# Designs tried in a protein design chat: VH-VL binders against q9yfq1. Part 3

Target 1, 117 residues: q9yfq1
Amino acid sequence: MLPVNPRDLEKMMRRLGIKVEQLSADEARIVLGSGETMVFRSPTVIVMRAKGQPPMVYLVGDYTVEKPREETAAEITEEDVALVAEQAGVSMEEARKALEESGGDIAEAILRLKGEE

## First folded at step 23 (VH-VL)

Design z6
Fold by ESMFold2, fold request of step 25:
Structure z6 (fold): chain C 117 residues (1-117), chain A 123 residues (1-123), chain B 108 residues (1-108)
Amino acid sequence: as target 1 above (117 residues)
Amino acid sequence: QLQLQESGPGLVKPSETLSLTCTVSGGSISSSSYYWGWIRQPPGKGLEWIGSIYDSGSTYYNPSLKSRVTISVDTSKNQFSLKLSSVTAADTAVYYCARHERKYGWYRAFDIWGQGTLVTVSS
Amino acid sequence: SYVLTQPPSVSVAPGQTARITCGGDDIGDEYVHWYQQPPGQAPVVVVYDDSDRPSGIPERFSGSNSGNTATLTISRVEAGDEAVYYCQVWDDYGKHYVFGGGTKLTVL
């Protein structure tokens, strides 16, 4: 990101009155305006401070992007499968596949199966 | 209100380990906002910071003393401690414990001090 | 290592203004804290973050910091102000606290 090696960066920042501190971090997460999250594992975290200014945080490292997800995917139970099979008039295997395709949503799985028959 | 009190032997033989405890009362040492430090003052001389500890056990030490100093915290007793090894007459001083804020901002003054305890290194 | 330089002593008549300096390279880029230590007592912070006062410290204690010099100013000095005064910074690059050598204020 910056073209200057860390020692030269520190010297340059010091001449500008900017204090540089490296923190140990296991993880950093940035939740974007889109709802996606940038996830850094064991990043280098550098905090830059100057009098009268908000702190600036510089993250160095690889990251992955996670899509927003409000909850863990619903678990599909045998009770759910039986309910779908009964309501849609299909086999347990067919009901299970429809539930998997519908993310565990029983009502959606039933509607999908009825549209196929 | 929060108070700090130093305790420990006032006389230590050369080459031995100086050991002091600071008891925190009127507040919790387990606060995430504060560091707990040791500062010493040889008779007639100035103040020297020895080191500080956070309640999780993370430490900062004065580089000139780092090889000889250990600071530890016991949250169950609301205490933190100083051990200074291989002492000489140069380690004779009044030893203070003190609190300072843990912030990434600029407020890092020692705002609460103990009364101090004189430790003399002599045979 | 970062060094803070204070005059060893300052003498002032009662009712006058005392100014105690703390010199350091680019100290204006640091927040400076000031401690009062009366004879035989523990230090007490009287000014922090260059110019802020803790509760209970009278308004006649003030501080400033720019360039290479921080200054503690005590107006309308009284006998009870007689003490040694220390300046102090946190050295972010050395990761340690640095104290000045102390200035003994004598009220004549």
Scores: ipSAE 0.191, ipTM 0.660, lowest interface PAE 3.1, mean pLDDT 86
Fold by OpenDDE, look of step 23:
Structure z6 (fold): chain C 117 residues (1-117), chain A 123 residues (1-123), chain B 108 residues (1-108)
Amino acid sequence: as target 1 above (117 residues)
Amino acid sequence: QLQLQESGPGLVKPSETLSLTCTVSGGSISSSSYYWGWIRQPPGKGLEWIGSIYDSGSTYYNPSLKSRVTISVDTSKNQFSLKLSSVTAADTAVYYCARHERKYGWYRAFDIWGQGTLVTVSS
Amino acid sequence: SYVLTQPPSVSVAPGQTARITCGGDDIGDEYVHWYQQPPGQAPVVVVYDDSDRPSGIPERFSGSNSGNTATLTISRVEAGDEAVYYCQVWDDYGKHYVFGGGTKLTVL
């Protein structure tokens, strides 16, 4: 449906009152509702605009689909717990809880325990 | 309500750099839709767009001025600035800062303006 | 470069209709905006996107755009309408905002 020649496409669309702009991109990403991401490498981007209408964007090129990054819950180590406990001046149990709530982020856990967050 | 106000020296010597700042009040300069621009008007003459900047730092300049113009944003101060180098008498004008939207890929009207500030280039 | 052409001046009697034209190649494909600039004041949008009016702008102000000509129409002209009016477009090709030369509206 898209002519190979961008000039021809432009001319055709102009007859329909549609402005066409062709752009080059290094990468395009579309995050889908499923959590997957379509990744285009060096796609051709075609933007079509008409008065009173949202623009239409065509990505021309091959794409891969990336799975949602499984947030690997950072394994909380006993060493991490001890560090947080020591730095925040709290018990190991309190430190562990703070780390769990902070997704394993030591700095954030310490801030939580110190009341800075 | 959002307001824009120009500030800077009203007198600049030839070959020096004109520097102006626009202070945005009543709202944040950070926006997904709006650009911040400069327009000038020589005495008794028409309007000339100088350039616009998006909060991300993306800039558009008037081709006739591009080599001499720098527009920047300071989000921490809620300001954006204009620098025009190598000025001559031809750069004497009232300088306006203004806001314009980009919607659906269309660049729209300047809907909010500052009051303008006169900059005179004179030795 | 893209150029917008306006008449330098238009004169009308109070109560009459003023029409200010803005000429440009295929301007009908572009959104045209109109500004009113009273003497010594900053410009104010009176019509945008060809025919839309900002809040606070009287219905006496209207716009149209077709072919190679956009037109600002001011009906029932009042003394307070005396100003310079500018048309404007964004030139997609040049990535450039373009103003017309301005039209001085005189109310006789």
Scores: ipSAE 0.460, ipTM 0.774, lowest interface PAE 1.3, mean pLDDT 92
Fold by OpenDDE, fold request of step 25:
Structure z6 (fold): chain C 117 residues (1-117), chain A 123 residues (1-123), chain B 108 residues (1-108)
Amino acid sequence: as target 1 above (117 residues)
Amino acid sequence: QLQLQESGPGLVKPSETLSLTCTVSGGSISSSSYYWGWIRQPPGKGLEWIGSIYDSGSTYYNPSLKSRVTISVDTSKNQFSLKLSSVTAADTAVYYCARHERKYGWYRAFDIWGQGTLVTVSS
Amino acid sequence: SYVLTQPPSVSVAPGQTARITCGGDDIGDEYVHWYQQPPGQAPVVVVYDDSDRPSGIPERFSGSNSGNTATLTISRVEAGDEAVYYCQVWDDYGKHYVFGGGTKLTVL
């Protein structure tokens, strides 16, 4: 456990050959491998450095976990469908389907229809 | 092989601005870990760090010179420069450009140096 | 301001061992770098990060750092080792590099 007193923390870590720096931050975000994001509001940041080792950073404070933003399909217009159909040389129905599968991304839809993606 | 070379006038009048350029060859200034610095040495005296600049433009200056020093980078020319304003005889020195790394939060040694250029401040 | 203290001069006979000290408050907590500067030449790093040696620097050059003193050791000193040697650290508090005053090594 880390001492509450910053001075005591520094002294303790120095005995271990670790330099300690305490900083304040307005916000800290950590994007996890799971896709979730840990969000710290006004955390204390403790940077620990030891010779020959990568630094360690401690975030001290409460945090929330945010789920990854779900990508919503962009609105597909008839003009978009027509453009994709024309560029890819396919029917309107095929173009619409490709756009839906591509979340409304015109470029991706065209590539998909051309077999390039 | 990366090399550094200082260039600029060898004579500057008092109260004027000393201006030097360091040309980097054999490699790019753009790096994720290297800083580009200036060190000077008055005749018969020791070394004094002037300042360093990172690729992003972040600078560190010697507190004793901070008010008079400006270091900048020109990536298009692969150069970085030193400006020292309001010079006096005390600014007469050999000026070196050099490179150093920062790794794991530690500022490391100057591993590559220019040959140095003498700048004399005289009326 | 953080200060590094070196002896102004050290003299040794050829073949002997030279030791150059660099004093600083809690310098053992910092990385110390050493430079060799022959007369009329630019400095060259001979030891960095307390005890690491660059490629091309002879194994005769070694470094140590503990407590309040860092030491550069040059074994089997040669005439070509005659130069001024500087220690250096980064001062985290002042956010600047600090050089020692330099030590002139004379080979007798």
Scores: ipSAE 0.640, ipTM 0.835, lowest interface PAE 0.8, mean pLDDT 93
Fold by ESMFold2, fold request of step 25:
Structure z6 (fold): chain C 117 residues (1-117), chain A 123 residues (1-123), chain B 108 residues (1-108)
Amino acid sequence: as target 1 above (117 residues)
Amino acid sequence: QLQLQESGPGLVKPSETLSLTCTVSGGSISSSSYYWGWIRQPPGKGLEWIGSIYDSGSTYYNPSLKSRVTISVDTSKNQFSLKLSSVTAADTAVYYCARHERKYGWYRAFDIWGQGTLVTVSS
Amino acid sequence: SYVLTQPPSVSVAPGQTARITCGGDDIGDEYVHWYQQPPGQAPVVVVYDDSDRPSGIPERFSGSNSGNTATLTISRVEAGDEAVYYCQVWDDYGKHYVFGGGTKLTVL
């Protein structure tokens, strides 16, 4: 039952003593507790103010979610792939896959391949 | 110990442009939290806000004067200026520059004032 | 346009309490600021945000604001308090600062 019409919203808020200001925004970002970020492009941003209360910000628009930057794998070189392939007796393709699954750890990749899981 | 000082001609002829400068000392005009305003007071009368500017150059004007007012900022000189065009005797007043803050979407009081300068419009 | 109404004058005896009113429609929804202007001088804020005092303003200056009336109260009035007092708000809908007409306080 929330009004979407800006004029109706402003009238409702006036009756409650709430001042409404729309901001021109190119982007808004909300960093979540998970570390993910909601990214709004050209959102409607409305600031509502009432005496004696903190300002309230109303965001309207589509958003995308960006995952936090993390390091999950070491850089994998062609030399690393060749070493794993040689040591484990497997193809370069199979060695690369094992290295990717092992986060670039050569010893772990070789052990996985020799264990034939 | 921030101070504001108005400067400019004390006598302006009718139909000319009134031009004043406010010099900010003891602080920076470039602070993003402050507006820099002009207020006038005709002799024996009350206070009238003319307009305000913040460091990025964005302005807010009294609607009754908006068509005749330009406020500008020169950050390199730590100054802001008032131009009021097409003046008449009704524009005779003491002109003050003053500082006020906008934070959390609220305007604050004018907490620092210049001493004021009388501008008389007469031929 | 939003209008702030002040009495043109208030007279009080020394040592008594002066009360200066500022009337406006729903002024209790606004933050009210009060300025003291001695003759020939620039205004000085004495109360802001209804009831707060800047540093250096005596505790005998106080303010209140509710409904349609804000009040500046000066207790134990001294001769040095003689000045014109202005109330002021920001009119969010008209997008301009509004001053009251001023109240001349006389200490007799």
Scores: ipSAE 0.216, ipTM 0.669, lowest interface PAE 3.4, mean pLDDT 86
Fold by OpenDDE, fold request of step 25:
Structure z6 (fold): chain C 117 residues (1-117), chain A 123 residues (1-123), chain B 108 residues (1-108)
Amino acid sequence: as target 1 above (117 residues)
Amino acid sequence: QLQLQESGPGLVKPSETLSLTCTVSGGSISSSSYYWGWIRQPPGKGLEWIGSIYDSGSTYYNPSLKSRVTISVDTSKNQFSLKLSSVTAADTAVYYCARHERKYGWYRAFDIWGQGTLVTVSS
Amino acid sequence: SYVLTQPPSVSVAPGQTARITCGGDDIGDEYVHWYQQPPGQAPVVVVYDDSDRPSGIPERFSGSNSGNTATLTISRVEAGDEAVYYCQVWDDYGKHYVFGGGTKLTVL
């Protein structure tokens, strides 16, 4: 936890025109550009807001880093291709390509083809 | 140009549920920053915020009305609605729908309003 | 509950300056918004975020906010300015919007 009294912090920040809110969270997750995810369990969340400025959010607590989920390339069957083609109203070739790009995920392939992603 | 228009019955009996709809035109109700709210004004009285909703379904209600108020969004119709249950004569008012922005954690002014609709609670 | 206090009425002669106050505990820490409501009409924002003015609102309308008082200033008051004016804030603690009681501006 912070080494300062929350009330004192709030008063100090008010002098700087910063409004401070302290919130309790069960979990906080930050997806990093690397693909890893920082996971905080029961962190204290401190939101600092100043008029006309983007807010600053502080997560106070220990965290773990989770590696990206490893996607296994699913086998694309002709049945899958046909299903995607039918659902998206595209050719078999287009459906196959979409499935390949989606790692065999049928739902994602359909969404991609429909332009919903 | 975005416009809001209230619609619904102008007369409601005591103990019944007041139901109003706000139709948004000239733009989509879906937004990353705007909330859609209801404000009412009893005859000869001041303004009272009822509640607001984000298109995701997140709602804020006036604590004094929370137990009786439900606000919902229908994105397919580009509308949002108000339900106020167990009405009494005290709920007689002009009801306005309006939008407000949330930016950088600040809830801002209601910048677009409907023209308002009078709802009278009477037997 | 957070309360905003406005004077019930303010009277000014044409051409003079009207000042409408909005009192609230530490209101200077919050954004204050002001609405004009002519009789029988819907409210319109005249000042938002303490001192910003929407397009189409005359420069005669201005706002300030500090300490425990926000103020709407209307310079060179015209007959058309006669209306009820409301201040408003978002109460972070109560998580709700709060309106002042409204101030009737009368142009003498």
Scores: ipSAE 0.671, ipTM 0.855, lowest interface PAE 0.7, mean pLDDT 93

Design z6
Fold by ESMFold2, fold request of step 25:
Structure z6 (fold): chain C 117 residues (1-117), chain A 123 residues (1-123), chain B 108 residues (1-108)
Amino acid sequence: as target 1 above (117 residues)
Amino acid sequence: QLQLQESGPGLVKPSETLSLTCTVSGGSISSSSYYWGWIRQPPGKGLEWIGSIYDSGSTYYNPSLKSRVTISVDTSKNQFSLKLSSVTAADTAVYYCARHERKYGWYRAFDIWGQGTLVTVSS
Amino acid sequence: SYVLTQPPSVSVAPGQTARITCGGDDIGDEYVHWYQQPPGQAPVVVVYDDSDRPSGIPERFSGSNSGNTATLTISRVEAGDEAVYYCQVWDDYGKHYVFGGGTKLTVL
């Protein structure tokens, strides 16, 4: 497997005729087919190029997954709100807010309303 | 059909600033796929790349010239420009503007060139 | 600094094959571009990416690149091919474009 140390990787790749460029990045984002986004904060970004091959980008770092913001609000149904309100013992308005804050996840919304974080 | 045309004074005094503009016509300078560059050629000598710029303003300069070079872009006028400070007789050359592509991190050939303009540095 | 070395001149008779070399350390790892500059004119790309031709450049212009040498080959040379030819690479480590010194092709 390729090493993650940029200088050692660069030395190894030079012997193979591969150009290595490290980029400064504040953020990298990968929008998945599901609509979710992988978000890397301050990753190490390494671009590798060789003749006759498409460039490859190597990301090193932790990431989080963001839910689709606009889709979250659009996917909440009145049936979901009613279920959360019933299970958590709260108003429909309170249940709707909790669902919106939870990305439409009924179980998470119920747990949030019961005071868990 | 995209065309490049250099403009600016043909005579500059020593120690002053050489200033040129390249006008892009028949296409837009606002493309993330292309760089816009300056190349010079002293009379009877070879080609020397000066620097290049994206429409966003990001620049790369020839290390031998970088302390004296500024390249800028004005997307509203479809132009980019060169300023070379503290000129001497060694800066006398034909100055070309040219386009080149960045594809998958490779810097490609200069595929479109201006006609070139002679700038003479003399007292 | 990365240096590209070209012979200053090459002379060939009409109909012969001209070979113009461009020397550089490990130049085979780079994409090499070739420019034709007729007298008093701007350069024109005749070969790019080692061996590709722009539209309108005849097949008798070809290129190769391996090891420490790239070569522009002009078959069946015509008088109209008289020009200075420059090779060029991007030096990834030095972050700049490098041109060779140019080769004057003379057709006798």
Scores: ipSAE 0.279, ipTM 0.685, lowest interface PAE 3.1, mean pLDDT 87

